# Designs tried in a protein design chat: VH-VL binders against q9c0h5r722to879. Part 6

Target 1, 158 residues: q9c0h5r722to879
Amino acid sequence: WSSESIKKPMIVTSDRHVKKEACELFKLIQMYMGDRRAKADPLHVALEVATKGWSVQGLRDELYIQLCRQTTENFRLESLARGWELMAICLAFFPPTPKFHSYLEGYIYRHMDPVNDTKGVAISTYAKYCYHKLQKAALTGAKKGLKKPNVEEIRHAK

## First folded at step 21 (VH-VL)

Design g4
Fold by ESMFold2, look of step 22:
Structure g4 (fold): chain C 158 residues (1-158), chain A 121 residues (1-121), chain B 111 residues (1-111)
Amino acid sequence: as target 1 above (158 residues)
Amino acid sequence: QVELVQSGAEVKKPGESLKISCKGSGYDFTYYWIAWVRQAPGKGLEWMGIIWPSDSYTRYSPSFQGQVTISADKSISTAYLQWSSLKASDTAMYYCARISLYRTYGAFDIWGQGTLVTVSS
Amino acid sequence: DIALTQPASVSGSPGQSITISCTGTSSDIGSYNYVHWYQQHPGKAPKLMIYDVSKRPSGVSNRFSGSKSGNTASLTISGLQAEDEADYYCSSYTSSDTLFVFGGGTKLTVL
């Protein structure tokens, strides 16, 4: 977990668009999680995050590793819950790449054990929903990806 | 423990309809993709399509798009493969299989016993 | 269609080691470590023997091993036994519209 901005992507990439968007994406993630001031309401912040991941395929793995970073060693319980929630929301719309699948699957899987729950946050419940969405997304979006997110779809995401 | 059980062998005539089934048990059926795989007599394996039973989303192999219909009823942990009008060339063994994405990507880790479909006059 | 190439048949004597090859392209075996191997005895359903190139499911003998070099994956069976007689299929994830692809199969005969 970090409260600070980042100056470069978590994942090394040669895609200039991905490099430029990664730092802005991290700010949006922090805003949704309540770790950064936001003018927009959480629903619209989540919509912007999901839309960026949906529209920019090269940003998807970066998005997920940023979420992993922000849910690891995060002692701010509301922030932690929102980080898992945002991961579930994004997985409803697009998968990671096949090469990143095993990393994200393993990360989510090891959080499904209730022994990892903190007081006030049932991480295992969020992780179980993320796991289900990941498994569907992995084989759904092999071509053309998922449909563009909208506000109602974000509202219904769990 | 974990198993897929398919419906019994079928002998049909050209032009008849058919729906065969694949019932899962011993695991949460809604957490895994189910594939249908064809094996013509003496030939190799061909995947036909996959379904996500939780919401019945399907993807077909390009060779089989429009040739068959894949469906599921998650309330009874069952997937289906159906033809509206069988042809003699549909004679084959048909398997269902579970696709694992647990610590792997696309391994068909559990197979049904197969359903032999014979289409002849 | 995208297909994986396997030899039609392979044979060996009891106790020997044999290797079955599976050759694809840079779009499947060359790009991913998601190569899987299945054993099929006559009249029976396939059984997963190796996944992700080299991993064994629980209950599969360590006589079965797998490897990959470039666009070619290999299944090696050491200490051949009579019950190893079967057809063997490889499969792979592919980034194409076919999603998955199987090899044509290899008949293993134990002499």
Scores: ipSAE 0.748, ipTM 0.890, lowest interface PAE 0.8, mean pLDDT 88
Fold by ESMFold2, fold request of step 25:
Structure g4 (fold): chain C 158 residues (1-158), chain A 121 residues (1-121), chain B 111 residues (1-111)
Amino acid sequence: as target 1 above (158 residues)
Amino acid sequence: QVELVQSGAEVKKPGESLKISCKGSGYDFTYYWIAWVRQAPGKGLEWMGIIWPSDSYTRYSPSFQGQVTISADKSISTAYLQWSSLKASDTAMYYCARISLYRTYGAFDIWGQGTLVTVSS
Amino acid sequence: DIALTQPASVSGSPGQSITISCTGTSSDIGSYNYVHWYQQHPGKAPKLMIYDVSKRPSGVSNRFSGSKSGNTASLTISGLQAEDEADYYCSSYTSSDTLFVFGGGTKLTVL
């Protein structure tokens, strides 16, 4: 977990567009989790996060590792819960790449053990839901359509 | 313990409809994709399509799109493969299989015993 | 149109080692390590023997091993036994709309 901005992506990439978007994505994730101030309501912040991952295919693995980072050693319980919630939302719209699948699957699976539950946050319940979503997303692919995710689709995914 | 059990062999005529079944037991049926795989007599394996039983989302191999219908009833842990109008060329063994994405990607780890479909005039 | 090419048949004597090859395009086997091997005895359903190139499911003999080099995966069976006589299929995940592809199969005969 970090309260600070990042200067470069978590995943090494030569794609300049992905590098720029990764830093902005981290800020959006922090905003959704309540670790950075935002004027937009959480639903619209989640929409922007999901839209970036949906539209920028090279950003998907970065998005998920940023969520893993922000849910690891996070002692702010509301922030922790919102981080897992955002992961579940994004998995409704796009999977990680097949190469990254095992990393994310392993991360989620490790958190399905009830020993990870903390006072006020049922981490294993979030993880089980994310696992189910990941398994479906892996062979479904990114949500198909001509239009980006909208507010109602985000509300449904929560 | 974990198994897929398929319905029995079928002998049909061209033009008839058919629906065969695949029942899973010993695991949570809604956590795994189910595939249908065709094997013509003396030939190899061809995947036909997959279904996510939790919500019945399906995806078909391009060769079989529009040729068959795959469905599921999660309340009884059962997937189905059906034809609206059989052809003699549909004569084959049909398997259902579970697809694993646990520490792997697309391994068909559990197979049904197969359903032989014979279509002849 | 993606294909996995296997030899039609292979044979060996009890106690020998044999290798079955599975060759595809670099975009399927070479890009991902999601190659799997299945054994099928006559009249029986296929059984998963190797997944992800070299991993062995619980209950599968350690005489079965797998490897990959470039766009070719290999299944090796050491210490051949009569029960190994069967058809063997490779499969691979693909990133295309075809999603999965199976090889044409290899008949293993134990002499």
Scores: ipSAE 0.713, ipTM 0.866, lowest interface PAE 0.8, mean pLDDT 87
Fold by ESMFold2, fold request of step 25:
Structure g4 (fold): chain C 158 residues (1-158), chain A 121 residues (1-121), chain B 111 residues (1-111)
Amino acid sequence: as target 1 above (158 residues)
Amino acid sequence: QVELVQSGAEVKKPGESLKISCKGSGYDFTYYWIAWVRQAPGKGLEWMGIIWPSDSYTRYSPSFQGQVTISADKSISTAYLQWSSLKASDTAMYYCARISLYRTYGAFDIWGQGTLVTVSS
Amino acid sequence: DIALTQPASVSGSPGQSITISCTGTSSDIGSYNYVHWYQQHPGKAPKLMIYDVSKRPSGVSNRFSGSKSGNTASLTISGLQAEDEADYYCSSYTSSDTLFVFGGGTKLTVL
């Protein structure tokens, strides 16, 4: 977990658009989780995060690694719960690449054990939902066509 | 014990309909994709399509799109493969298989025993 | 547009080692470690023997091993036994609408 901005993507990339968007994405993730001041309501912040992952294909693995970072050793319970919630929301719209599937799958799987639960946050419940969404997303792919995520789809994913 | 159990062998005539089944047990059926795989006599394996039993979302191999219908009833942990009008060329062994995405990607880790479909021309 | 090419048959004597190859026409084998091997005895369903190139499920003999070099995966059976006589298929994930491809199969004969 970090309260600070990032200067570089978590994944080394040569795509200039991905580099630029990775830093903005981290800010949006922090805003959704309540670790960064936001003027927009959480639903619209989640929409922007999901839309960036959906529209910028090269950003998807970075997005999930950032979520893993922000849910690891996060002792801010509301932030922790929101981080897992955001992961579940994004998995409704796009998977990680097949190359990185096992990394995310392993992360989610090891959090499915109730020993990870804390007072006020049932991490294993979130992880179980994320696991189910990941497994479907892996062979479904991202939402197709010109249709980007919208407010109704974000509400349903929550 | 994780297993997939398929319905029995079928002998049909061209033009008849058929629905064969695949019942899973020993695991949460809604957490795994189920594939249908065709094996013509003396030939290799061809995947036909997959289904996510939790919501019945299906995806077909391009070669089989429009040729068969894949469905599921999650309340009884069962997937189905269905033809509206059989052809002699549909004579084959049909397997259902579970697709694992646990610590792997796309391994068909559990197979049903197969259903032999014979279509006399 | 991936295809997996396997030899039609291989043979060996009991106690020998035999290798079956599986070569892809695309970079998907080379880019991913999602190549799997299945054994199928006559009249029986396939059985997963090796997954992710070289991993062995519980209950599969350590005589079975796998490797990959470039776009070619290999299944090796050491200490060949009569019950190893079967058809062997490789499979791979693809980055196309096909999703998965099986190789044409290799008939192993134990002499």
Scores: ipSAE 0.728, ipTM 0.877, lowest interface PAE 0.8, mean pLDDT 87
Fold by OpenDDE, look of step 22:
Formats: structure tokens, C-alpha cells, sequence
Structure g4 (fold): chain C 158 residues (1-158), chain A 121 residues (1-121), chain B 111 residues (1-111)
């Protein structure tokens, strides 16, 4: 977890668009998690995050690794819960690349043990939920069609 | 023990409908994709489609789209493959299989014993 | 139908090593390390022998190994035994509408 912005993508990429969007994406993640002042309500912030990941394939793994970062050693319980919630939301719209699947799966799996739960936040429940969504999303693929994610879909993905 | 058990052999005539089953046990049925695979006599394996039992989301191979229907009843950990109107060319062994995405990506790690479907006039 | 390319048959004597090739395209084997191998004895269901190119499931003999180079994956069986006589199929995940593709199968005969 970091309170500071990232200066470069966490994943090595040659895509200039991904490089540019990665930092902005991280800010949005921080906004949703409550670690940064938000310019919009949480649902709309989540929508923007999900839309970016949905529309830009090269940004998906970056998005998930950023969420892993923000949910690792995060002692802000509300922030932590919201991070996992955002992960679940994103998984409703797109999976990571097959190459990144094992990493994300392992990360989520490690958090499914209730022994890791903190007072007030059942992280294992969030992780189990994400695990289930990941397994489905892997073969479902990204949301199909030309219509972008909407607020209602975000609400149902929580 | 993790296993998939399929329904028994079927002998049908062209034009008849058929629904065969695949029941999972020994694991959480709702956490794994189920695939159906066809094997015509003396031929190779053909992927037909998959289903997510939790909500019955399905994807089909283009070759089988519209030709069969895959469904599931998660309450009894069972997946189904059905035909509305069988053809002689549907004669084959049909396998259900669990798809593992844990530490693998897309491996069919558990297979049913197969259901032989014979369609003849 | 689109299929991965395998030799129709291979043969070997007990104790020998044989290799079965599986050739795809840059859209399947060439793009991912998600090639799997299945063994099928006559009248039996397929059994997973190798997954993700070279990984072996628990309970599978270490005589079975897998590798990949370019668009071609290979299954190697060392110390060939009579029980190894079976059909072998490769498969691969694809990012297309055909999520999974199988090879045509290879009949292995132990002489």
C-alpha cells in the first residue's frame, strides 16, 4: 500500500497510452479506496476505473497489480475493504490476461484464509468472492458489445 | 474423491430429443467450469462448449453453436447436454470434464467416464 | 474444424524414448504456455498427463515430460512401457471464439 502516487506503470510496458493512463488509473483507485480526495461519488469513480480497464486491454494487468499493491499491508481497514471491492467490480467486466492470471489467482488465494482477517473486516470473504469472480471471468472474457459499463452494472458487481 | 459421473448410454432415432447428465462430487461444483467434449467413433476429441454452473453462463464452440444446449443445476451439482432433434451424425461418445484454472489455465483435469450416444434409424 | 497438428502414429520399443509433436499457430501454442496433453486408452476417458506445456499432475509418472518451441509443443515419453500404448491428444487455449482446440491425436504403439 502506498499513499503516494505512482510515477510509472508497475508493469513493464512499451505502450505509451498504457504508460500515460497507468498513473491516472492509480489515482482513481486511491480515490475509490478513500486514500485520495475524490472528485465524484464512489460509484462513478469505480465506473471510470472499470471503463478504463474494459476499453484498454493493455491496462488490465496494470489495474490488477495496482489493486494488489493497494490491498497489501494496508492497515486502513476501510481502504482495504474498498480495494477488494473494487477488484471484484473489475472482475465482473474483464479478467486479467492469461499470463497474469496465475499471479492474481495466487494473490487472492493467499487472502482467502480467515487467519488473515482483521478486526472489523473479513478480508477472506472478499477474497473468496474475488476468487470466484476471477475463475468465471477467465473464460468469460471481457464484457462483450459496444456498450460501456454502466453504474447499474457497477452496483450489481459489488 | 473428486469425480464426474455421467448418465448411461443412449440409443435413439433421428429426430428424437435427448438430454444427458454429468454429476460432480468431491468438490465445490460452483467454482469450476464444466466442458463438454465429443468424440465420434474412431475420431479425435472435439470441444463443444462450457458452462459456469453458478449462474449457468455458457459458451459454445462455433461448430456446435445452435446444435446443442448446455445447462446446469448447481443444486445437485449436475451439468447437462441436450439435443432437440438428434441426427445420425450425433453418434459419438460425449465426455464432460472439469476445467481447472487453479495453477493451470484451461486444463481438463477431471473427466467423466463418457456417455455413448447412438443415433440410428 | 480447426485442430492442432499431430502425427497420426508413433511407435517405439520398451525402454526407448519417443516424442509426439503438436504444431499450432501463433494464435494458440505460439502465444501461450497453455498446452496440455491427454492420454486415452481404448474405451476409456482421457487423462491429463501434462499441463501448461511441461507441468505434471500429481500421480503422473515422471517418464512423461513436455516442452515447447515456437508453435510446436512436444510430449516425450521416456522408458517406454507397454501400458503407455494409447492415444495422445494435445490441446491449447486460444483467445478466439474457439476457446479450446485439440490436436488430431497420435496413436502410440509399443512394439
Amino acid sequence: as target 1 above (158 residues)
Amino acid sequence: QVELVQSGAEVKKPGESLKISCKGSGYDFTYYWIAWVRQAPGKGLEWMGIIWPSDSYTRYSPSFQGQVTISADKSISTAYLQWSSLKASDTAMYYCARISLYRTYGAFDIWGQGTLVTVSS
Amino acid sequence: DIALTQPASVSGSPGQSITISCTGTSSDIGSYNYVHWYQQHPGKAPKLMIYDVSKRPSGVSNRFSGSKSGNTASLTISGLQAEDEADYYCSSYTSSDTLFVFGGGTKLTVL
Scores: ipSAE 0.898, ipTM 0.945, lowest interface PAE 0.5, mean pLDDT 94

Design g4
Fold by OpenDDE, fold request of step 25:
Structure g4 (fold): chain C 158 residues (1-158), chain A 121 residues (1-121), chain B 111 residues (1-111)
Amino acid sequence: as target 1 above (158 residues)
Amino acid sequence: QVELVQSGAEVKKPGESLKISCKGSGYDFTYYWIAWVRQAPGKGLEWMGIIWPSDSYTRYSPSFQGQVTISADKSISTAYLQWSSLKASDTAMYYCARISLYRTYGAFDIWGQGTLVTVSS
Amino acid sequence: DIALTQPASVSGSPGQSITISCTGTSSDIGSYNYVHWYQQHPGKAPKLMIYDVSKRPSGVSNRFSGSKSGNTASLTISGLQAEDEADYYCSSYTSSDTLFVFGGGTKLTVL
């Protein structure tokens, strides 16, 4: 977990657009988690995050690794919970790449153990939910069609 | 004790409808994709489609899209494959299989015993 | 129609080592390490023997091994035994609408 912004993508990329968007994406994640001043209400922030991941394939693995970062050694319980929530939301719209699947799966799986639960927050419950959504998303693929994610879909994904 | 058990052999005529089943046991049926695979007599394996039993989301091979319907009833851990109108060319062995995504991607790790479907006039 | 290419048949004597090839494209075998091998005895359902190119499921003999180079995956069976006589199918995850593709199968005869 970091309170600071990132200056470069966590995953090495040569795509300039991805590089730029990755930094913005991280800020949005922080906003949703409550670690940064919010640009908008949480629902719309989540929508923006999901839309970025949905529309830019090169951001998907980056998005998930950023969520892993922000849910690792995060002692802000509300922030932590919201990070997992956001992961679940994103998984409703797109999976990680097949090559990144094992990493994310392993990360989620490790957090399914109740031993990881903290005071007042059942992380294991969030993780189990994400695990289930990941398994589905893996073969579902990204949301199909030309219509972007919408607020109602975000609400349903929570 | 993880297994998939399929319904028995079927003998049908062209034009008839058919629905065969695949029941899972020994694991949480809602956490794994189920695939259907066709094997015509003396031929190889053909992927037909998949279903997510938790909400019955399906994907089909382009070759089988619109030709069959895959469904599931998670309450009894059962997946189904059905035809509205059988053709002689549908004669084949049909397998259901569990797809593993745990530390792998798309391995069919558990197979049913197969259901033989014979369509002849 | 996407398909993986396997030799129709291979043969070997007991104790020998044989290799079955599986050739795909840059969109499947060439893109991922998600090649799987299945063994099928006559009248039986397929059985997973190798997954992810070279991993063995629990209970599968260490005589079975897998590898990949470029767009070609290979299944090697060492110390060939009579019980190994079967059809072998390779499979791969693909980046197309056909999520999974099988090879045409290889008949292994133990002489």
Scores: ipSAE 0.935, ipTM 0.962, lowest interface PAE 0.5, mean pLDDT 95
Fold by OpenDDE, look of step 21:
Structure g4 (fold): chain C 158 residues (1-158), chain A 121 residues (1-121), chain B 111 residues (1-111)
Amino acid sequence: as target 1 above (158 residues)
Amino acid sequence: QVELVQSGAEVKKPGESLKISCKGSGYDFTYYWIAWVRQAPGKGLEWMGIIWPSDSYTRYSPSFQGQVTISADKSISTAYLQWSSLKASDTAMYYCARISLYRTYGAFDIWGQGTLVTVSS
Amino acid sequence: DIALTQPASVSGSPGQSITISCTGTSSDIGSYNYVHWYQQHPGKAPKLMIYDVSKRPSGVSNRFSGSKSGNTASLTISGLQAEDEADYYCSSYTSSDTLFVFGGGTKLTVL
């Protein structure tokens, strides 16, 4: 977890668009988690995050690794819960790339152990939920069609 | 023990409808993809489609889209494959299989014993 | 229909090593390490022998091994035994609407 912004993508990439969007994406993640002042209500921030990941395939793995970062050693319980919530939301719209699947799966799986739970946040419950969503999303693929994610879908994905 | 048990052999005539079943046990049936695979006599394996039992989300191979219907009843850990109107060319062995995405990506790690469907006049 | 390319048949004597090839495209075997191998005895359901190119499930003999180079995956069976006589199928995840593709199968005969 970091309170500061990132200056470059967490995953090495040659994609200029991904490089450009990665830092902004991280800020949005921080906004949703409550670690940064939000420019909009949480649902709309989540929508923007989900839309970016949905529309830009090369940004998906970056998105998930950023969420892994922000949910690792995060002692702000509300922030932590919202990070996992955002992960679940994103998984409703798109999976990571097949190449990144094992990493994300392993990360989520490790957090399914109740030993990591705190009085304020049941991380294992969030992780289990995300685990199943990941397993489904892997073969479902990204949301189909030309219609972008909407607020109602975001609300339902929570 | 994790296993898939399929319904028995079927002998049908062209034009008849058919629904065969695949029951899972020994694991949480709800959260594993189930695939159906066809094998015509003396031929190879053909992927037909998949279903997510939790909400019955399905995907089909283009070759089988509209030709069959895959469904599931999670309350009894059972997946189904059905035809509205059988053809002689539907004669084949049909397998259900569990798809593992844990530590794998798309491996069919558990197979049913198969259901032989014979369609003849 | 989309299929991976396998030799129709291979043969070997007990104790020998044989290799079965599986050739795909850049959209399947060439793009991912998600090639799997199945063994099928006559009248039996397929059995997973190798997954993710080279990994063995529990209970599978270490005589079975897998590898990949470019768009071609290979299954190697060392110390060939009579019980190894079967059909072998490769499969791969694909990035197309055909999520899974199988090879045509290879009949292995133990002489």
Scores: ipSAE 0.884, ipTM 0.940, lowest interface PAE 0.6, mean pLDDT 94
Fold by ESMFold2, look of step 21:
Structure g4 (fold): chain C 158 residues (1-158), chain A 121 residues (1-121), chain B 111 residues (1-111)
Amino acid sequence: as target 1 above (158 residues)
Amino acid sequence: QVELVQSGAEVKKPGESLKISCKGSGYDFTYYWIAWVRQAPGKGLEWMGIIWPSDSYTRYSPSFQGQVTISADKSISTAYLQWSSLKASDTAMYYCARISLYRTYGAFDIWGQGTLVTVSS
Amino acid sequence: DIALTQPASVSGSPGQSITISCTGTSSDIGSYNYVHWYQQHPGKAPKLMIYDVSKRPSGVSNRFSGSKSGNTASLTISGLQAEDEADYYCSSYTSSDTLFVFGGGTKLTVL
């Protein structure tokens, strides 16, 4: 977990567009989680996050790694819960790439053990929900129709 | 103890309909994709389509789109493969298989015993 | 469609090592390590023998091993036994709209 901005993506990339979007994405994740001031309500912040991941295929693995970072050693319980919630929302729209599936699958699977439910947050419940979403998304691919996410879809996925 | 058990062999005439089944046991059926795989006599394996039993979302191989219907009833842990009008060329062994995405990607880790479908005049 | 190329047959004597090749493209075997191998005895369902190029499921003999180089994966069976006589299929994830592809199969004959 970090309260600060990042200057470069978690995943090495040569694509300057992806580099710029990764830094902006991290700010949006912090805003959704309540770790960064935001003018927009959480629903619209989640929409923007999901839209970026859906639109920019090269950003999907970075998005999930940033969520893993922000849910690891995060002692702000509301922030932690919102981080897992955002992961579940994004998994409704797109999977990680096949190359990174095992990394995210392993992360989520490890958190499904109830021993992780300390501090009053039921992390294992969130993780189980994310795991089910991930397994479907892996072979479904990004949400069909060549249509960006909208507010109603985000509300339903929440 | 994880297994897939398929319905018995079928002998049919061209033009008849058919629905065969695949029942999963020993695991949470809604957490895995189920595939249907065809093997014509003396030929290789070809996947026909997959289904996510939790919501019945399906995806078909292009070669089989519109030729068969894949469905599931998660309340009884069962997937189905269905023809509206059989042809002699549908004579084959049909397998269901579970697709694993646990520490792997796309391994067909559990197979049903197969259902032989014979279509002849 | 069959997108992965396997030899139609291969043979070996008991105790020998044999290999079965599976050649694809940069869209499948070349880009991903999700190559799997299945054994099928006559009249029986396929059985997963190797997954992710080289990993063995529990209960599969360590005589079975796998490897990959470029667009070609290989299944190796050491200490060949009569019970190894079967058809062998490779499969791979592919980034195409077909999602998965199987090889055409290889008939292994133990002499």
Scores: ipSAE 0.761, ipTM 0.895, lowest interface PAE 0.7, mean pLDDT 89
Fold by OpenDDE, fold request of step 25:
Structure g4 (fold): chain C 158 residues (1-158), chain A 121 residues (1-121), chain B 111 residues (1-111)
Amino acid sequence: as target 1 above (158 residues)
Amino acid sequence: QVELVQSGAEVKKPGESLKISCKGSGYDFTYYWIAWVRQAPGKGLEWMGIIWPSDSYTRYSPSFQGQVTISADKSISTAYLQWSSLKASDTAMYYCARISLYRTYGAFDIWGQGTLVTVSS
Amino acid sequence: DIALTQPASVSGSPGQSITISCTGTSSDIGSYNYVHWYQQHPGKAPKLMIYDVSKRPSGVSNRFSGSKSGNTASLTISGLQAEDEADYYCSSYTSSDTLFVFGGGTKLTVL
C-alpha cells in the first residue's frame, strides 16, 4: 500500500497509452479507496476505473496489480475493504489476461485464509468473493457489446 | 472423492428430443466451469460448450451454437445437455468435464464416464 | 473446423521413448503455455496427463513429459509400457470464440 502516487506503470509495457493512463488509473483507485480526495461519488469513480479497464485491454493487468498493491499491508480498514470491493467490481466486467491469471489468482487465494482477517474487516470473505468472480470472468471474457459499463452494473457488481 | 457421474446410455430416433445429465460430487459445483465434449464413433474429441453453474452463464463452440442447449441446476450439482430434435449424426459419446483454472488455464481435470447417444431409424 | 494437428499414429517397443507432436497456430499454442494432453483408453473417458505444456497432475507417472517450441507442443513417453497403448489428444486454450481446441488424436501402439 502507498499513499503516494505512482510515477510509472507497475507492469512492464511498451504501450505509450498504457504508460500514460497507468498513473491516472492509480489515482482513481486511491480515490475510490478513500486514500485520495475524490471529486465524484464512489460509484462514479468505480465506473471510471471499470470503464478504463474495459476499454483498454492493456490496462487490465496494470489495474489488477495496482489493486494488489493497495490491498497489501494496508492498515486502513475502510480503504482495504474498498480495495477488495473495487477488485470484485472490475472482475464483473473483465478478467486479467490469461498470462496474468495465475498471479492474480494466487494473490486472491492467499488472502482467503482467515489469518488475514482484521478486527472489523473480514478480508477472507472479500477474497473468496473475488476468487469466485475471477474464475467466472476468466472464461466469460470482457463485457461484450458496444455499451460501456454503467452505474447500475457497478452497483450490482459489489 | 471428486467425480462427475453422467446419465445412462440413450437410444433414440431422429426427431426426438433428449436431455442428458452430469452430476458433480466431492467439490463445490459452483466454483468450476463444466464443459461438454462430443466424440463421434471412431473420431476425436470436440469441444461443444461450457456453463458456469453458479448462474448458468453459457458459452458455445461456434460449431454447436444453436444445435444444443447447455443448462445446470446448482441445487443438485448437475449440468445438462439437450437436443430439441435429434439427428442420426448426433450419434456419439458425450462427456462432461470440469475445467480447472487453478494454477492453470483450461485444463479438463475431471471427466464423466460418458453418455452414449445412439440415434437411428 | 479449427483443430490442432497430430500424427494419426505412433508406435514403439516396450522400454523405448516416443514423442507425439501437436501443431497449432500463433493464436493458440504459439500464444499461450496452456497446452494440455489427455490419454484415452478404448471405451474409457479421457484422462488429463499433462497440463500447461509440461506440468503433471498428481498420480501421473513421471514417464510422461511435455514441451513446446513455437507453435508445436510435444508429449514424450519414456520407458514405454503396454498400458500406455491408448489414444492421446492435445488441447489448447485459444484467443478465439472457440475457447478450446483439440488435436485429431494419436493412436499409440505398443509393439
Scores: ipSAE 0.934, ipTM 0.962, lowest interface PAE 0.5, mean pLDDT 95

